# VH-VL binders against Rho GTPase-activating protein gacX (gacX): the designs that were tried, part 2

Target 1, 188 residues: Rho GTPase-activating protein gacX (gacX), of Dictyostelium discoideum (Social amoeba) (q54j98r51to238)
Amino acid sequence: STVEEVNIPLFLHNGFKYIIQHGLGIEGIFRIAGTKDKVKQLQMQLDKGENIDYDASKVDPVDLADLMKIYFRELPDCLLQSDQYDHFISLLTLDRLGQIQKLRELVSSLRPENREMLKQLIWFLGRIAVNSTTNKMSEENLGLVWGPNLLWKGGKAVSTTDMMELMAGAGKIKLIVTLLIEEQEHVF

## First folded at step 10 (VH-VL)

Design j5 (from i2 with light chain S30D E55Q)
Fold by OpenDDE, look of step 10:
Structure j5 (fold): chain C 188 residues (1-188), chain A 120 residues (1-120), chain B 107 residues (1-107)
Amino acid sequence: as target 1 above (188 residues)
Amino acid sequence: QVQLVQSGAEVKKPGASVKVSCKASGYTFTSYYMHWVRQAPGQGLEWMGWIDPSDSYTYYNEKFKGKATMTSDTSASTAYMELSSLRSDDTAVYYCARGYDDWDAYFDYWGQGTTVTVSS
Amino acid sequence: DIVMTQSPSTLSASVGDRVTITCKASQSIDDYVAWYQQKPGKAPKLLISDASSLQSGVPSRFSGSGSGTEFTLTISSLQPDDFATYFCQQYNSYPWTFGQGTKLEIK
């Protein structure tokens, strides 16, 4: 399948395509840090509202991967909506079928823009995971990495000073995002 | 209160393997990456790779792929590094070091080091 | 790989002296530089992160500066406890790399 042309930020839309074309085989993509100064430069361009031509600029897919994580982390609210945090966590008490049903309900209740962005992101992550034999990024690994960037309780996760609370939730969020990637055809 | 305590010195023959341990305490073991750094006699420091104890994901310096294998035991809050096919040029002090975070990869706490000597 | 070149390799100084150690990166690394102090038979100790951020417990006579490709560690007034080997490290891009070290010895 291909990324649908919907109302998501252009850098994400083009970025997904670019990584799929050039980054699927990169070991540790989304897990390893990119070149920090280059990531910062990309972020600055994004913040200025500039369009980034990834091909012309020969952008490293790893750097772009970091930029994507940063984007979601720095949203005013998490993509899965912080007010839904407890509802997401509660699905972990259900069996697998129940979890899928609950996820479908929760995702359908998200704001339309969030739901669409989530759909595209999860599709993209699924595409990455298909190549896990090469890039070492399984659904579980992607869940671990992306979890904190997609769901947090209350304010921004980055602003949370209670490390114990963050760690306690991290494992649960990981499971939720992993499940989203694995069962995306049944959730969306 | 953060402490990293490594296993004792090792003397090995060429071709042998050695496994160094690093026991962590004073912090949540699974919350930080554990890095390994070596220092040959009279030489500088060389980063070898890191492991995420939370899921045992590893990332190696290309130079040490096939040479070093990093593992961890969360129940023991211990990181391990095994060196295989030892050669004389593997003689060094090996350090475990806690990464500050995933992005800012400087090392705020270090083990005391483990001397590995490879000699015939 | 990013090469971190320290200078000088050896530095002789006296107590009370102002000492400066330089680290040059083979390419721009912004401010993603750390400085370490290592004494014989001991592990390195983190002194400074992000080029200029002094770590807790490190004396104020230590300072770091620089951005891009050139970085400096300065000891404003050398104390007896400061004689050691110092290393810079970049964490801008994999693999993380260190300078070759600067041995600060008593003149």
Scores: ipSAE 0.852, ipTM 0.922, lowest interface PAE 0.5, mean pLDDT 94
Fold by OpenDDE, fold request of step 11:
Structure j5 (fold): chain C 188 residues (1-188), chain A 120 residues (1-120), chain B 107 residues (1-107)
Amino acid sequence: as target 1 above (188 residues)
Amino acid sequence: QVQLVQSGAEVKKPGASVKVSCKASGYTFTSYYMHWVRQAPGQGLEWMGWIDPSDSYTYYNEKFKGKATMTSDTSASTAYMELSSLRSDDTAVYYCARGYDDWDAYFDYWGQGTTVTVSS
Amino acid sequence: DIVMTQSPSTLSASVGDRVTITCKASQSIDDYVAWYQQKPGKAPKLLISDASSLQSGVPSRFSGSGSGTEFTLTISSLQPDDFATYFCQQYNSYPWTFGQGTKLEIK
C-alpha cells in the first residue's frame, strides 16, 4: 500500500507534484508562457517517450505548465470528449445544483481513462487555485485558460477558423471548467 | 479594419499620474491581448505588459510593476494604462498594441502612440 | 532578460541596394522573432513574425531568416518608402525585448 497508484501519464503525475512543490506561488502559472524553446524541448522529450526528471533538469514550472496545456490540446480528442460537447454546454441552462448533477453524470459517462485524467487534473488545478492570492490563478482564471484545452466541438480547437464562434464557445467552456474545479468534490 | 486609437498627448509634473486610453475597433476586443510598449526619446521599444480584456487579467514587465496599471472596459472596447508617481525618465511615447496571445507575442496592430512628457 | 543586439545601429544605403540587418540574441530563442518598421512620428509596423513569416501587405522584397541566436532582415531592393528605423523583437521568454533599432537612411 506504499506504492502510489498512477493511472495517468507519468509526466503529468510527476508534473503535478513538481508544480505543487515549486510552482504554487508563481504568478500567472498556466496563464503566462514559459520559455518557448525550452517548452519545445520538453515536448520533444515527451514525444520520444522519455522520462523527464524535472528536479534534475531544474525545469521551470511555468514551462512544464505549458507542456501540460499543449499535451491536452494536442490530444486526438479533447479530454471531455467532443461528442459530449453539446451536453456540457447544455448544463449552463440549469441551476447550480442541476449543473453539478449534470456534470457528475457527464463525467461518470466519460471513458475511464479520460475520467481519471480529468479527476487528477481538476484536483491539481484546485490546488493551484487554493494559492490564487499568490499566483493570481483563481478557479475562474484556470477555467479560462484550460477550457479550450479540455473541450472543443468538431475537432481540435486550433483548427477552428471562425474566431467569433470560437470565442463564444470559449466563454461557455470556461464556465464549465470553472465549475468542475469549484465543485470537484461533488462531481467526482 | 483593425484600429487602435489612443488618447492625446499629456504633460505632467513629477509625482503626478496619467491615464492613457486605447480604443479598439474592427475586431473582437476580448479575443486579443492588449500590450503596452513605451519608447523613450531616441530610444528603443520597451514592453511593459499585457492585459487580457476577456477577464482583465494582467501581466507586467517586472520593471513596470508599481509604475503601470493596466485596465480595460469591454463595453467601450477600450484599454487603459495608468502611470503613477511620474518621473522625468517616464517621458516617452506609449503605445498600445494588439497581440494574439502570449505565445504569438508579436504585435500586429499598434495605436498611434501617446506622448507623455514629465517636466518640472 | 534576453538581450537583442541589433546591427548596425545606422545604415546608409541607396535605392535599389540590398540591405541586411542583423539581430543577435543573448540566448537561443528558436524562431520567435518579429521585425518591425517604424517611421518618424509613427507607430511600429509589423513586417515579419516567426523569424521568416512575411505579414500580409508587406512587400515581398522584405524577408527574414535565422534561428537560434542570429536573425536577419533583408530588403532585396531598397525602395524610397523603406527608409525608416527597423526593430527586432523576441517573444521566446518574458520579458519580451526589442533590439535597439537600425536606422536605415538614404545615402
Scores: ipSAE 0.854, ipTM 0.923, lowest interface PAE 0.5, mean pLDDT 94

Design j6 (from i2 with heavy chain W103Y, light chain Q27E V33L E55Q)
Fold by OpenDDE, fold request of step 11:
Structure j6 (fold): chain C 188 residues (1-188), chain A 120 residues (1-120), chain B 107 residues (1-107)
Amino acid sequence: as target 1 above (188 residues)
Amino acid sequence: QVQLVQSGAEVKKPGASVKVSCKASGYTFTSYYMHWVRQAPGQGLEWMGWIDPSDSYTYYNEKFKGKATMTSDTSASTAYMELSSLRSDDTAVYYCARGYDDYDAYFDYWGQGTTVTVSS
Amino acid sequence: DIVMTQSPSTLSASVGDRVTITCKASESISDYLAWYQQKPGKAPKLLISDASSLQSGVPSRFSGSGSGTEFTLTISSLQPDDFATYFCQQYNSYPWTFGQGTKLEIK
């Protein structure tokens, strides 16, 4: 009888639940591409502001996973906020404890809506990683996949202007997101 | 210039294994997925799977699970595919092919192919 | 799996001819289709991606069209170098699949 508080987009909130229920055991969830035309269709529905009933539509969790990545990638600014990029990167020079502390600081300094989305996303990714023996999606793997979708320096992560810089950054971002997933209980 | 150079032709007996190599050059090896495609004599092309050299994550066509094992060596910019328990119907030309990522699964560069012949 | 069916399997034509090869998908693949050219003893060469995007270095006489389930590769004026086998490939959904090929031979 209590109304569940939803502080993130409903499609994500419901999507997390749906994937946990139906997609935890899928090998390569978030790593392998979904059916592109179906993903595009979902995106169109999302863009129209439609509420997608994943069960009724029998949505493939893999397609939904792609939709989620696309959503974050296509945000006007990255979830971790591009203006914080250098701060995030800098934590990699610290020891593990220092990294956690710095992450906690940086995360706490995010815009409230971003922090909440991040918190729930990282929680969700943690749930996926728990089942990595089956789905082959470890924290590190998830970090690799989600890193570019969550943090970029200026512009969108899909930029092709400087591939070398993007590549260099990708490795670092991977570590950061991996750490977020692994140490989420100490960061949030 | 992007180049994919594969190892030479192989002749094997049934039950044996073979490992084909694909050396990449002219681009950042870890930035692109490496796919494998086979072509049986007079037949079409079959996608076998891909490997992400950046972390060696692999994804196989279900048809080739248990048959093919893809690996990579970033230090050598080389992708490998091992075929086990070879049978006569494994006789084919095997290609490595570069794909940008999981979403851009068209292949812009190909190795020259490695002929694997399985015969008793 | 998405089945890609090319038509015809073999096509005989002369230099200068306009030729069209068709590729049909068993289900919609939007525009996630590529065309390849393969010559005997050689690896396939990418000609077109996204159904109609001509790759760099490919002659303009090649063109691709279509969406959904039906696609066509057209060579406006066949040149001697164009005699080869052509393959379509979908990358809409796993597993990626190819057409059986169309052999374009000299008439």
Scores: ipSAE 0.868, ipTM 0.929, lowest interface PAE 0.5, mean pLDDT 94
Fold by ESMFold2, fold request of step 11:
Structure j6 (fold): chain C 188 residues (1-188), chain A 120 residues (1-120), chain B 107 residues (1-107)
Amino acid sequence: as target 1 above (188 residues)
Amino acid sequence: QVQLVQSGAEVKKPGASVKVSCKASGYTFTSYYMHWVRQAPGQGLEWMGWIDPSDSYTYYNEKFKGKATMTSDTSASTAYMELSSLRSDDTAVYYCARGYDDYDAYFDYWGQGTTVTVSS
Amino acid sequence: DIVMTQSPSTLSASVGDRVTITCKASESISDYLAWYQQKPGKAPKLLISDASSLQSGVPSRFSGSGSGTEFTLTISSLQPDDFATYFCQQYNSYPWTFGQGTKLEIK
């Protein structure tokens, strides 16, 4: 019937489905490191533009979770757009309702490609957080883990200097990503 | 200079519990994981788990789930590990050890160790 | 769990000798391996990370090599301070595991 147009990379689309099927019950998913040499192999496949058949390769969902974080961290510019860093951080000065309203405005101002990818990612993270009594990954834990992968100051590729700036704002970015997950029904 | 100073030796009877402390100084406590490693007398080293002091998140080696409980107090820059229902085979030296995260999970600074002896 | 097997379990050597300690992993760990030195009654001391990266303050007579499943710690000219027990540790996958140790004794 209706052909769904996917505006995100196929590996993410299929990866979200795979983790929903196999990984929602895994303690510390996204928080604990995967098997490092296997994650490196997956990253090399992705960098070469190869498809990854997660079921055929029996990929560990924790390894795929690491691959996803690496993908976002290595984007030329962060998903939330580095030129919006101060606008995102400043919303924390508002009360909860003002934060939600401002967040909706900032999200609507993102490039359409980034907004669509963010919407699908945040929906997916919400699926993980619903199972937090089993997987021990609450919205706040996901916010902590995903914050440095989604927003940093500067417009350049991630570097040692960019990582130092990221550490300076990490606690605030955690809160912004937590709010995205908690209030997604009002933001998107 | 980075230092990890642990609480003193403990002698306990079977069935008791013990809480070991590890006070950190010389670095930002919340920027590094604190790991716990045990060494039974004349034996090798066993990794027990870690705590991230930034949010108190813990991850345990399955072997020590239910035996060890790791906590931290960021205001005191101190990590804790409590051992419950002690048995004689829990007799060991227990080390705290600093690691950056679980990607760089080698331990560049260690506490001096806390000897826990379980006997009647 | 990845099993780390060290050999030999005990090694006797003289000051000035070149000594080699090996560590084998039960499956590939790439280069995610560290070496530690431990003296009696003391905490382990990190010597090497990432198979070959020498920790600051460790004498240059120590070196590490290897990748995959086989790793070597070499002391090029043994000194009196080097008589200790040496452990390898993998951090490729959970749980992190240590070898059972190699005791380096004076001959």
Scores: ipSAE 0.673, ipTM 0.840, lowest interface PAE 1.2, mean pLDDT 91
Fold by ESMFold2, fold request of step 11:
Structure j6 (fold): chain C 188 residues (1-188), chain A 120 residues (1-120), chain B 107 residues (1-107)
Amino acid sequence: as target 1 above (188 residues)
Amino acid sequence: QVQLVQSGAEVKKPGASVKVSCKASGYTFTSYYMHWVRQAPGQGLEWMGWIDPSDSYTYYNEKFKGKATMTSDTSASTAYMELSSLRSDDTAVYYCARGYDDYDAYFDYWGQGTTVTVSS
Amino acid sequence: DIVMTQSPSTLSASVGDRVTITCKASESISDYLAWYQQKPGKAPKLLISDASSLQSGVPSRFSGSGSGTEFTLTISSLQPDDFATYFCQQYNSYPWTFGQGTKLEIK
């Protein structure tokens, strides 16, 4: 009962398994949009607390991929914790070894539930990236797609400056998520 | 003002290739996908695929895989679409069209179109 | 592929008329539908997104409605500038597909 799978939502655990079984060869998985009304229906089921039997319902892995991104984007605070935004961004000023060391420190300081979910997500994204010659989803492509779903600056939109800072930081967030995937054995 | 200006009409023989350009201005080129849409004479519209200029990632309608190749040059704010091994049924007007992404995949600005004619 | 079928294929009407063009999807597309106007020799022009959201600069005589599988474009009082071909397009599911067009011509 203390294994990693019991520390994350069941829909994610079963979803990772389903995509590993059926979705590793799908071109653009996580990059291309799913069928939008079906994704909304899945989201409604999740919001009601209903279990989804992905195999019985023959869920399109692309629709499930969208559901996962929506789940992370709609968390009350981002998984990497918005109060850590500047700390994550600043690690890019270091050389590669320093980046890995700082990333390990930042990950270890996350709330335990966030750190565990991140570890399992990054492991899963690594499984997708191993198949990038087939699915066209490299670590960098995944970093681009997942960046805005995992890290954003906190606070309400009080000016256009907040919007401009988000846009300017998007390339940096991509690099941080890419590094998480590439160096996960040293970070977790 | 947003503008998409395409290269001029082309007349080609079967088996040749053609590369159509689409020069964008009036917006941040890398913030929007560029889609390509074809319209055969007297017919409706067919979506061919998109390119994300921010990282050159492409996604094609299966019908056009192997026929069309989409690229972009961020420094020139220009998208390109190349058709290979042209046949007479490739005769059409080819449009570039701007869409925000593949979620908001309606096309708010279109190029003027490039007529490609394939004949012996 | 989701097939988009427009009715009618050709519509004759007079200036001042109220005109309705329909678009039927082969399966539900929720409200992920756009309408375009195309004049001869010109590119399509976006009129409506998300079934009913009017684009900036488009006259208010244009309106869209519908959800699921049936959609309508309405022009409340035709102007001379409105005689054109109209297309619907779905963006619910890959590949994006267009209706075959409805040509609106002067009676």
Scores: ipSAE 0.708, ipTM 0.858, lowest interface PAE 1.1, mean pLDDT 91
Fold by OpenDDE, fold request of step 11:
Structure j6 (fold): chain C 188 residues (1-188), chain A 120 residues (1-120), chain B 107 residues (1-107)
Amino acid sequence: as target 1 above (188 residues)
Amino acid sequence: QVQLVQSGAEVKKPGASVKVSCKASGYTFTSYYMHWVRQAPGQGLEWMGWIDPSDSYTYYNEKFKGKATMTSDTSASTAYMELSSLRSDDTAVYYCARGYDDYDAYFDYWGQGTTVTVSS
Amino acid sequence: DIVMTQSPSTLSASVGDRVTITCKASESISDYLAWYQQKPGKAPKLLISDASSLQSGVPSRFSGSGSGTEFTLTISSLQPDDFATYFCQQYNSYPWTFGQGTKLEIK
């Protein structure tokens, strides 16, 4: 359970805080698309190594939410590490207790930077889910949305422009990410 | 081949409700959002909202909140839209349309449309 | 809401003519624009996405261009089958909105 403290990207840290402060009550946060050109502008800023001043720019939390998903989707490798894909999928054959144990093992075996990002992301998603009555984003909804952005098999994640490919493995991955959010206190 | 087949024309009185169906085939029903678009006589197109058949999550145009209710049946590969408290200005052709995804929300396949006429 | 304005509302042309339809957005929508063709009593048909991406099966005489707030649909040489109403649609931000349509009729 002893995890080395690792910093996450500043825009994620600040973004989590910003959405918690301004976006918790937004229906469909992470589910509905943001303004695409604005999201692109934010992405460009990040790509240039610039910091985003959310308050000064009056950034829409929905746009920021999309930016976060894009960030993880566009990582060279998925956050849960593609070489661990089959191990994650295999936990679905276990009972609940076994699944938690397996997740704990898999998460602990992730690269430290990935584990730290995952921990903070899952924490953040948990906060979103707490407000599911208002924002309509349950653990399951968040699992569905974030699953394909966090775990994929093989090469780079499939573009969102191909819904069929995106949804192909979503069912199983959804369950895994949902479980991560629900049982985060026992996994991390 | 992708095909969306909608239910037949409806004639209703003011205050009534109507439920339009859209049966999908030729693709994985749960892999695409189903959108609804209406077109009043001689008017343009108006987007009403979408449903994700995979979990029945819906998102509505604010204009149609309380007016339209979208549902789906995965076993039948069918999307439904119910219009309540019908008024004369609800008279229109209603289309179901497949969205490419939630980020590319153009519509590559359409149902043939369902005419809903509201008259006293 | 983003307002999409098409021009002209009605256009009369002859077979073989080069025709251009314009769509203007009230604010920038980058290239998140689609064009549809609709014939009477029929559902719209997708012609172009992302402002300039011709859909499979659509004749090459159709082309789209533009970015930001100004977009154009061009038919290089009108065919009898092309007389219809054309709509633009933005999908940059909710709610998705359409232009009012351009009716292309025979001169």
Scores: ipSAE 0.850, ipTM 0.920, lowest interface PAE 0.5, mean pLDDT 94

Design j6 (from i2 with heavy chain W103Y, light chain Q27E V33L E55Q)
Fold by OpenDDE, fold request of step 11:
Structure j6 (fold): chain C 188 residues (1-188), chain A 120 residues (1-120), chain B 107 residues (1-107)
Amino acid sequence: as target 1 above (188 residues)
Amino acid sequence: QVQLVQSGAEVKKPGASVKVSCKASGYTFTSYYMHWVRQAPGQGLEWMGWIDPSDSYTYYNEKFKGKATMTSDTSASTAYMELSSLRSDDTAVYYCARGYDDYDAYFDYWGQGTTVTVSS
Amino acid sequence: DIVMTQSPSTLSASVGDRVTITCKASESISDYLAWYQQKPGKAPKLLISDASSLQSGVPSRFSGSGSGTEFTLTISSLQPDDFATYFCQQYNSYPWTFGQGTKLEIK
């Protein structure tokens, strides 16, 4: 038996497959909260380095979805790299073709491990969005949910101005991640 | 000062529809979820669902799917809930309530409630 | 659905009394529990979140405790304006559910 080489964390790889198999039709997947205590339990297992058998444990795909978001949010640096924040934001001033080209450039400049993880995540989110009629998770909704988990500016927001910028940034980040999902074939 | 002000009491016939409004002020309307909670006479509280005013995404309690439709108008900082095909057991006080998100899904501010009476 | 059961349904007490209301969940909800106070003809008022976090403006005589499946709301010394109906609410899993309420009335 040939073992498939996985270039991302196993829990994500298996998680993507699991959700595709069991969660594509779930209304609000990634948008609605899972069972909080169960999500915490999963997180604890992950933090301990345990291998979670999703099928054997009958894990709720919604809980797993939350675990995924938490994983990316709790990374030491955002997947899209905080030092690239301004570059990503700046692409929104371009036309659609320019945005795609800029995204391609920025994505290609990411660390290899980040690029690979992003590629697989965006592919996965694309699969979710294909079933948006059933699960109510369009590319835009997924962009809204995943945006803050994938891209943030470094530093601590202390002032009211900083908070306002963060709020304004949230809308922009949504657009960027939405675009990534929509145009993934042209970006990766 | 956070305030949620709901529309006035409604009296409807069975089969009719009613739309309740909830006007928010004192905070950024799109930064919080708006929940709806029902309380039948002498009964407890029932969570009906929430709307995210930032993109009008809605999530309903299964019990109220097909009965309640939540909408919002960001320009007016107002949330709406429409109840369709009204029947006598829909008689209740309906509250809008602010919640931060799904992780902090307690309700820190409430509207004053709207009494909906369904009678033949 | 998680069923929240409050005890007692009705409680008669006097001013100055120590009062305890219990809320039991049909399954574990960790500390994702809120307590509300409701007076006749008024909307519920949030008293406590996360099982024990007292909200701003709520008198210190109110306290919450518990985790898992059993929770308590305590009023250390009952005041006249505390006579009301109290509700617990879980927000651990959808759908969010409330207890049936505990009516605290004057003895």
Scores: ipSAE 0.846, ipTM 0.919, lowest interface PAE 0.5, mean pLDDT 94
Fold by ESMFold2, look of step 10:
Structure j6 (fold): chain C 188 residues (1-188), chain A 120 residues (1-120), chain B 107 residues (1-107)
Amino acid sequence: as target 1 above (188 residues)
Amino acid sequence: QVQLVQSGAEVKKPGASVKVSCKASGYTFTSYYMHWVRQAPGQGLEWMGWIDPSDSYTYYNEKFKGKATMTSDTSASTAYMELSSLRSDDTAVYYCARGYDDYDAYFDYWGQGTTVTVSS
Amino acid sequence: DIVMTQSPSTLSASVGDRVTITCKASESISDYLAWYQQKPGKAPKLLISDASSLQSGVPSRFSGSGSGTEFTLTISSLQPDDFATYFCQQYNSYPWTFGQGTKLEIK
């Protein structure tokens, strides 16, 4: 059998656990802004390499949600890998079964550390979506919010055409992340 | 030029409802949140909530949940706020106000206000 | 909720005066603070965002300063058009809250 050799950053692992314990019922989690100065403080702690004890500090789950989005947005390359942007977008031309099969292939081809982080993130987002009747965060709402944080087109310096294509692609990226959450049992 | 034009003043009896409109022009309606702010006579300003016209997602101040319902019609560039089960303490001027999002939640353009008077 | 407390509640001044209005937050809001001017029967008008950033078209006699819990709005040389009520507003954390206002009256 296989053994999992790839771990995610401790702050994410403990953060997912903390939000599952305290944040599943919070309306608009990931959609609404956290307390801005507190999010800045958390980011400073993370940037310094400090461990954050969420329980001892009584961190607001909404603030931690913002911190998580900032972390992914500030990665040197997006989690889904910018050189795969066109491959991800193109899967939307397929029927549902083909989309799931292609998505499984693309996810399997990600760098191991990215694939493991994506798997845990998508599992976590699934836990949020199960509680959507209370927190108002469906798979589609999560796809909308997380899309810009997980996939963007890299390449040469941004041009007006590239910016327009990125803006026009936001709805497509939303669908891809939505599909990841909805079909994770078949993708991972 | 950005403009927010609200519907006219309303006089209502307790228990009635009212729907205030706010028509936007001079900008891309779906690119900005629409906030609602109330000002009761002799009182300060109270933020009521926002709607994102791009996906109709709403978020309310807890104080106004169940009282206010915010909607929008992107084809008409119009935001709406409905107040239900009106009481005399709902008497106020109600403003729509444009904000970029809930991070930059300062209001750069305001409607002229709609006075809602609730009396028996 | 973050309570925003303005002082003074009422201020009498003459044209040409330097006027300072203070806004105090019940907890730190960094620089997430806006100032508005409101004349009777009119909607508020944004003057300043992010504590000190002057809105386009606002006269340079208006300035804002502060960070954390204490903020000031200054009008360096009061003009007749400046007699109004002034509100601060925080947008650091939900719900967004306003100060109770400072009424600036002609002396």
Scores: ipSAE 0.694, ipTM 0.859, lowest interface PAE 1.1, mean pLDDT 91

